# VHH binders against q9vpf9, part 25

Target 1, 373 residues: q9vpf9
Amino acid sequence: MSMSIDSNKLLLRKGDMKLDNYPTCAVEALTRLETLIASRNKQNMVMQIISEFIFLERTPKDGDVRKSQALPISQMNLFQEFQLIIALIEYFSRPGRDATRNAIFLSLFGSHLTPQRSKLLSRLISTAVSGSVAPLLSSAGTWMQQVGCKTPLSLEVAQNIVSDFISYSRKTPEQLKQLPMVGPHFAANFMVAVADLYLNEQRSPTLNPPPDALLDTITEWMMENPTLCQASQQPLVLPAGAIAMPFTTPLAGLLRWVVLAPLVSNRSAYSNLHLSLLRALQQLVSSGESTALPSQDLMQIVKSLQSYCARLAESKTDPQADAAYQKCMERFAQAVQIALSSNCITNQIQLLCLLESLPPHKLMKIVIEAHKK
Short names: E, the ipSAE of ESMFold2; O, the ipSAE of OpenDDE; V2, 0.75 times the mean of E and O plus 0.25 times the DockQ between their complexes.

## First folded at step 7 (VHH; framework vhh_nb_b201)

Design r5 (at its last look DockQ between E and O 0.02; V2 from the best seeds 0.00; counts 0 for: pae O 8.2 > 2, placed apart)
Fold by OpenDDE, look of step 7:
Structure r5 (fold): chain B 373 residues (1-373), chain A 122 residues (1-122)
Amino acid sequence: as target 1 above (373 residues)
Amino acid sequence: QVQLQESGGGLVQAGGSLRLSCAASGFTFSSYAMGWYRQAPGKEREFVATITSGGSTYYADSVKGRFTISRDNAKNTVYLQMNSLKPEDTAVYYCAASPDLEWMLYGEFDYWGQGTQVTVSS
């Protein structure tokens, strides 16, 4: 009776896994996780296997699990980290169930990552971008949604990509340019993260514009694929019983970019991006999706503009005479008009009230009046 | 050579009782946690009960209150007393041994028996 290869895999005992053969033991561990990940009762075991055989972490022997908030320390050297990255890329490139892959990815890189795992994750994803590894990027996209695109972990991943592909490169690599085609879900979520990093007064007291190459890349993405922002709305492929976290679209963050850009930059790329965003918003009207632009994000833009106007007042400058403010408001009003017409803004009344608090702008006034009826 | 030999299975009517035995050899029985698993046709193997080397017992919710696991270290034997049997209890019952309690709790054992058939007729 030929015990099916599957039954033999189930018989892999902890004792059969040898730590002396890295990364073979990690690959074996991943294979074992395929079976274990489906069982809710074995989550602790899954985590232990991951810790011990994949990340080579040592649990402090000191029995008081409660007291030792000490993060497990990985004993991996740089070479082993590299081996693991390669092993993971290979593993995720193998034929398999998306749900299983995503579950494994989430188990490897949960919400509470050690600094070492976080760094490894960033490197892994950068490598995946460089290699155009679609399955891994798909899992990464799912991961970003589950943990949150604006969380420190997601931002770290995004920053690392910016660093690797924008900051240290004279030319934006073709692999990054192709990211929307290779991993649209990841690309969209990446955009959410990077949008949050720049021109955001919640992150920095000063409005810091994105690097020019990044702006150009994102602008190009949006121009070439107006539906890219919708990629974040794709249903997650998760194991049975798993709860999908809400999606976030890059629209609000990118809108913040284009609206506030006149305050810090005169680059034409922002105009192109603005046009692309307007097109994207128009397309959402057809899809019936009402949650594309959270009101809170738009309110943030208003607050930034309020702050700017306050500074103008201190300098005894009339906002009506300030070309930058006028351009901000023009872009903002156009977007708000489309968004309101598409019913894709939550808490519309609150937003309108807040908009009324800004120094008057002709177009914005028209927009507000049209929707306060 | 490690051996686990199950016995005591058979056909029983619903509401009836059976006592399974597993005779162990080839390892230090008293140092091992022992357990019972079962596998019904078309279903995955499931945990039934375990007894640690120290005598602590754990049961699946489905058999709690009906089944009792015990061990005799002098005889190197673990027992499963099954009372109030139901048709749903029909399965091949497997004896298992593990030196690691933590691993055992996750359904991982070092050694397995060949199994004994238990059939409960309605």
Scores: ipSAE 0.015, ipTM 0.280, lowest interface PAE 8.2, mean pLDDT 87
Fold by ESMFold2, look of step 7:
Structure r5 (fold): chain B 373 residues (1-373), chain A 122 residues (1-122)
Amino acid sequence: as target 1 above (373 residues)
Amino acid sequence: QVQLQESGGGLVQAGGSLRLSCAASGFTFSSYAMGWYRQAPGKEREFVATITSGGSTYYADSVKGRFTISRDNAKNTVYLQMNSLKPEDTAVYYCAASPDLEWMLYGEFDYWGQGTQVTVSS
């Protein structure tokens, strides 16, 4: 039922699909890919057209790029990279066809990427943030959910946004501050990713806090956008037969930030973020596919607190007298109490047993006793 | 040639656990979505779980919270940890593979293993 790869290349070259006519050949390739994807053409054919005409790659002489360890070789110069970014922004800004745009975005960036394609993706998304390009950011949000917010590719995109708008910026640009209003699904998924990058001993042996400007930005997002953590709950628009991957809320990762923050910071922004998280937990209506606070994420917080208390014991400091530990436990107890009352936690008995292993805290003791049977 | 070989099936008491493995060869494992399906006697094959090349997972409602899919790209192996097994979990379990994009856009698996029997006694 499909055309051969040779027939597709001939058909493409009869139109505007000439490599020396860049970026016009890439735009024509995108248009023709819409038809090929809708007719369920094999991924090998689609990916070879993308590689040759969009990313200007050549297939290694003895290997299929989709069937081989040898990756395609980029032939793009820096000017062509810029031309492609502009062409993609224009393509995704065209009115209409959400399912088509999402399928194209996933075809370009949804699977194993060369380093060149990953760099282009990061630059494309940063450009879309700077330009407040809502339809592209909507497709990027769908992409991030489909590939997974905590996968290496998503974390690379998130880290590049932090670099572009926080680390190398004199002040946080207005376009980043407006991101929840322009692309709420992408903003929510970005928060999942950056929450995973900081104050997370699964990613680093050291509790590294987020940059101050990033913390301030996320705190302001949460305070000013009360439905932001629910933005990914809306149904995705995908081609017929596609399966929407489960969404992930940023609540668990951000809770880890605010609970562990007293160990490394006294910034008042964490108190404001904590209040916003408690409000979100209190009003959360959980979907049947995931929970806001998986017990495994909360157990990771306990493990970090246990490690801190072990260090206090080595210095002969009583955890009950340590102000930082007591503040961590106050925030943790408040969140756990609300989450249990809202039925937002899975496997509660295992969590409660682990919480008992921590040095006592007055509010946490009350919370444990109220829910232990 | 693409090859998928399941192992780890067997007989287990209700409430028990098993871990299934699927060794893969003949394709770039790190760029493929991997999945598990099962087929009880006289029934159609049903979806159990999927893991994408990037580690994102999706489960059938009947196994959520009890089964965990995982992968080890260094060993070209996908696993299904099955806990709290019930007699209705008795089936032949099949490993499946497809490129991530094919799975994400079309919900289809291109390649299938031979299957491994799991039997859960009352």
Scores: ipSAE 0.193, ipTM 0.667, lowest interface PAE 5.2, mean pLDDT 84
ESMFold2 (binder alone), look of step 7: mean pLDDT 89; pTM 0.894

Design r6 (at its last look DockQ between E and O 0.48; V2 from the best seeds 0.00; counts 0 for: pae E 9.7 > 2)
Fold by OpenDDE, look of step 7:
Structure r6 (fold): chain B 373 residues (1-373), chain A 122 residues (1-122)
Amino acid sequence: as target 1 above (373 residues)
Amino acid sequence: QVQLQESGGGLVQAGGSLRLSCAASGFTFSSYAMGWYRQAPGKEREFVATITSGGSTYYADSVKGRFTISRDNAKNTVYLQMNSLKPEDTAVYYCAASPDMEYLLWGEFDYWGQGTQVTVSS
């Protein structure tokens, strides 16, 4: 007697959900989304359910969330936000399909968020880090990849973590130190984001180094787990038919850190990080992955060095005599040598040409000559 | 009704630059992911670039470093700056749109423009 689960009855009409008793209605909504999220044709309904029953947003009168230019305003108070965070942590900690969880997470937060949802997301993720909630962090890692690790939203999340665990803490919490073990994919993507925040002339005209505690944490992560950067390359678990967005590795951003660090800092942690990066690059040779270091990111480093050299010239200082520049170039040349040997750099010729534009450095010259053949 | 209208195509010499524009109407532009595809004669339509509602950009490897996708939400327009053009870039370029959430989940576009011809001469 094959119980024909009358698939028709689970057509949860929006009309059957009661907004009574938050956060119970949110939890119910999440459960209902499990069945709806797998259907491409029901995405509008999914969004409506999320808006109304999870985030308590006012639905625009015209019913089409896609047509309304006005950002929905959530009626959630601070306590309800807290309740939602707890409810979400509990929900994501439940046994279930990873694909479903990831899809729900993406549906909840997407890439274009209201300020309120964005804040809530940041708090949620910080709470997940604090609680070492592995499933949620896994979904967050997936989310970061899908929306982009260097987007304003991802950077906001990263900044919030830095604020919560580094800036306001005398000691880096153990929970943050354990993040690579608890959520390696998220940790890797987090590194991409934080790497983008510091020592980046595209973000700030001045090269701002990371907080010391952050640098130490990242360095420790990389030293303990040289394969952590590869965690960003893990296949995403998404619903059937879904397409994974390209991954970004933290290697290029961290390389920027170590290469440019001599211009702003003499901390030994950068040397350790550099060594760890070189090791990581060497390991990529074995994986055959050619996209670990986008040429564009390396070109950015060159541009920063060019800018520095221009300033030296203005001060009538010879770059050959500048110890900081020499150290930058040494670190850069070592990394480039390994990367080129591993075939993990795109547009190699363009990069080599750009490197030639820099004041000469003995090791860099050797590297360039070795690969221009 | 959703409408996507491409412009800016034309003939350009190798090494030259073009800027494509796509004017969008009939939907909340700021909530949509926008993309560019191209189709060369006798070839399948291929992905070129995409930009999410949040500003995240993705590029095909073949155009990475040469092409830049951007958007102006105030003008409901998405752009494709194409630099260092090659003969291999010759194709009809299509603007595409999808709700951002749907795109993030499925990586597909629902709406398409009519296309604009880009020809790069050697």
Scores: ipSAE 0.375, ipTM 0.720, lowest interface PAE 1.3, mean pLDDT 89
Fold by ESMFold2, look of step 7:
Structure r6 (fold): chain B 373 residues (1-373), chain A 122 residues (1-122)
Amino acid sequence: as target 1 above (373 residues)
Amino acid sequence: QVQLQESGGGLVQAGGSLRLSCAASGFTFSSYAMGWYRQAPGKEREFVATITSGGSTYYADSVKGRFTISRDNAKNTVYLQMNSLKPEDTAVYYCAASPDMEYLLWGEFDYWGQGTQVTVSS
């Protein structure tokens, strides 16, 4: 009941914002948000406009606190969801400033979403992939970095893309194949997220390999787009005063795939992916330095190998005679040697100590000796 | 009313460890970004670490690899695990909070705690 609430409503043309004019009211709301987002003091109004006019969310009019829900009630039907997706595609396809598009995308799809908004986000991104909508995919890439590529929201988006383009397709569609060219930042961040979903005992008690078509797609992306792992290192375009969250490369997660793959798979694509990852690590040495690789992913590789070796000991199998373990260690040693030479690993001494805890491997022993003394 | 209460500070020898806690109330904790800042005597307040509601973390270069920020949404608490402490880490440490949208867009925190003293000696 403040006068500031009435002043903020004067920024919206009442007739153009009528709910009976859906999706027109959402389009007008998006346009007005560009001005309101520039003002730090209007954040609560921005959220109210998004909820009421874009996502059609409501609270009970009577305000009965004992029977009222704390969460807004979505009133959007499936046809209105489709209309909103089309309106958003058109909005993000308009010429304009990248910082403005990124601010709008972050306002719509921040890191705390209702299930309905999360579903809409996934459908929107899938539509943008199918339509090769580069400016929307650029904003989605920025969004993934800002909320975190491995957070539940980002993993849900990644899983939805796998479902839409891998699980329901008999062949990899050309739209997914072209994603590194159309939206390289989004493709790199998608790879970070999707690498976390498979061959990762932090996410699942079983080492589950990626679907064959997904593995083939990622391998082709890496072979045909040699700078893709560096796409997230480009500066973000954000509104003045915003803090750019740190980038993440997909290197550590994909390395986990290729190192652990011999434990569960004999697919030859892992050999091609491994070579592409070694090339990317070597290019970091030649072109400059990464400030860090996420050491958590590397330590998870060690933990998975320790678990496998514990199972070998239970069955009284010598790790030196186990072909799968030897292949894992060969790939791991090759990558670790290159990464240490490029200063791509944080906490190097801690990692080397953990590597010594594994059963010996010829190449890994040489790598450890060369870098500990 | 937003309230932030730090705890866990104290005196520790160089090379030692401390874990700071910040209990939060008066807002939906799971929708807020949380951060830690510090201020040594005679110096400007400086950024230490941030964690978004979704769990993404960011650290000042001076603490990378030594400090870890984490959160427990069930307890409405953010933590700062400080390892390998140096005398240069001596400061009052402040907990900070803002809604995710405001932090993501403007990089600023609106709400601050009272601070907890960390002193690193011999």
Scores: ipSAE 0.006, ipTM 0.422, lowest interface PAE 9.7, mean pLDDT 82
ESMFold2 (binder alone), look of step 7: mean pLDDT 88; pTM 0.891

## First folded at step 8 (VHH; framework vhh_nb_b201)

Design t1 (at its last look DockQ between E and O 0.52; V2 from the best seeds 0.00; counts 0 for: pae E 3.1 > 2)
Fold by ESMFold2, look of step 8:
Structure t1 (fold): chain B 373 residues (1-373), chain A 122 residues (1-122)
Amino acid sequence: as target 1 above (373 residues)
Amino acid sequence: QVQLQESGGGLVQAGGSLRLSCAASGFTFSSYAMGWYRQAPGKEREFVATITSGGNTYYADSVKGRFTISRDNAKNTVYLQMNSLKPEDTAVYYCAASPDLEWLLYGEFDYWGQGTQVTVSS
């Protein structure tokens, strides 16, 4: 039968994207997105294709209560979610331009996700860790830097990795242990995120230590991979015109762990981690405005120590006689001395003034005097 | 219809502080990147700062350590706290907005405010 040109185009498009072709329609959508993303004025179409054909979302139908601009509703079942994860792993594993893969990953998993997309992202990354899928982990590393390693979505991903590989397992899987070798940029960004989750009074009213297995894993990563903290310093591969967001290093957050750990733990692993951090600080190539250890992050450590000393005063305990406080200050002074010698600290004067507010410690006093002027 | 309205500009002595505000309407504020640009007389518009929907921030080298961008999603407002002001900071300051991903992928903002004048006297 004869049909109009427009009718034939509509039939062809719907036939290509029928529900009985899942995940095939998602794979076809991914391929088409590569050309559509090149044009800024196609972004509404890009987002509609992602929502409808990749994540199988619908807008609320006419007649739904509260007809305002409600969020899309996922219609994926669990089997389709698994199919999509496999399809994405295969897509990101194929040879191609890194800038294109990174742009697709950012388009799928930008900084604003529905809860369902966020859960799927976490499952996808955990699956990629289990499978040692280096190209996907490279894109995830870029994504984490672009959205920010300490933002809620990145912290959710980090917490899910801890849950999947540390909390629900009696042994740390070999695939997690080799993550620095497979995806060093992602491993570095994961360390930034996970360091923010523990021993951090900005996140919790108590100093909650990391799980023992996570601590051991991070310590082993640092010992076996001396340049891991520098992995995020490599230039990102992004589309032309895109803005590379600043990298972050895990050094400051991990330093907070080792400095504050004596307040809550006697584990010797913190001594090994501390030594590895000192070595990493010594290896940094200093330049004018280094951001490797922002003074704001170090001042957070001081504030936690001040809070602890205030509690000691309430119990009439002298900080100079408190073994935990003395150990915290010894570790902190050693790190600050090396960081100052390597020019790794920004806004040094403000930090030094704040350090003077802490109860005295012999080594820290020497460090302050040597660098205050 | 998207609208961005800046406020808080004015005259200030060198070394002083100002806080700029930008009230936004016509879009889902919590899913947008927000930014500040400035344009001095006779100069091209220059980037000052960006804050993504997730709170990640990025600053021009000329303002790092002196300026802080922040957002209040409950009030649909972005702020620029400007400390240690210099005569070189004199400019019209523009608020800008785009969906988060458009900023990250293309480096451009879709929507712009009318601007607010900041003048820093010698």
Scores: ipSAE 0.453, ipTM 0.794, lowest interface PAE 3.1, mean pLDDT 84
Fold by OpenDDE, look of step 8:
Structure t1 (fold): chain B 373 residues (1-373), chain A 122 residues (1-122)
Amino acid sequence: as target 1 above (373 residues)
Amino acid sequence: QVQLQESGGGLVQAGGSLRLSCAASGFTFSSYAMGWYRQAPGKEREFVATITSGGNTYYADSVKGRFTISRDNAKNTVYLQMNSLKPEDTAVYYCAASPDLEWLLYGEFDYWGQGTQVTVSS
């Protein structure tokens, strides 16, 4: 009795889905995507289903979808958005294949999002953090890596978390404190994003420090889990044929924080964070991982210090007498020493040359001399 | 119909610079990942650089620090600024495009230009 393979073909027709029952139609759409996402040839269908049945986006009738530069407009109201968030949390909490879940998440929230989808994503992730929804956070971590942790979308997500859990709270919520345990990959990638937001002259001409509560939270994370920065190095679980994008570690961005912090703050948390970073660097050395600190990120730190020294010169202040500069250089030299010893820095010669351009610091000089040979 | 048209190739001395352009048409440029590949004589086509719709950039190790990929969505154009060119950079350079989601999932391009010749003399 050859049970006909034909029954599974019927479930894939777009025509059987009704838009009149939201969020049921969205959940049904998600379920259908599970079968479609595995096939590269069905990508257009996947996107159409997502647009129409999940996000309730209307495609302009008249225009070749391919030619219309206009972003689809969602017809979702606030209540429907809320329903979708709940539905997604429930969906991602169901038992299933990680590869499929990650693929669906990527399909829902690619690198090009409408403002509405972006906002919804941020809300979704914040809700997931609040509820400690590990599977969803895992997918979010994967998403951040695939789209890039320093992209506008990732930064928006990070900023939203900071806003929701740091800015509006006197005390860091327990749910955020537990994030490294619940979603280590996401936590690591989140750290990359938040590190990029603060004490970064590429973003702002002024060195803006992170909020105190955020600094304390990150410091606590690093102190409690020195291997947290390695969580970004975990292999991504993606569908067959998919390519994992390179990981980014939070080490370089956090190093920028601690090195430049003396210029704007004397908080002890930076010293603790620095110590934790040194420990993390030492651990990486032992693991043989060579790509922990991109030279470009370190060069950015040097440029900031150069800029600061230029300002000192304008004020006729000797950098040797400037306590802030000396402290910056001390922290920087310690980190560079460890990184160079472990061969974790790309383009070491260029970095050393650039470091030599800075006003001399005793420890940095020793480090440079030791490695210029 | 999707079209990718490369320009800006030519002969340059070692240490020199070139800027390649790729004009795109026939699709929503802002939602596509764009990339550059190159193929030297007798060699396989190799990845050079990619820029996603979100602006994230990726480079081959061989060109890191020397090449910069950028895009102008208003002009439907992707650029490859090539500095400090070496004889080893001599190749036909191809522009490529893929829907953003396809790139994110598979890292492959669906559409290709005809290519532009870049020759770096010693």
Scores: ipSAE 0.182, ipTM 0.628, lowest interface PAE 2.3, mean pLDDT 89
ESMFold2 (binder alone), look of step 8: mean pLDDT 88; pTM 0.891

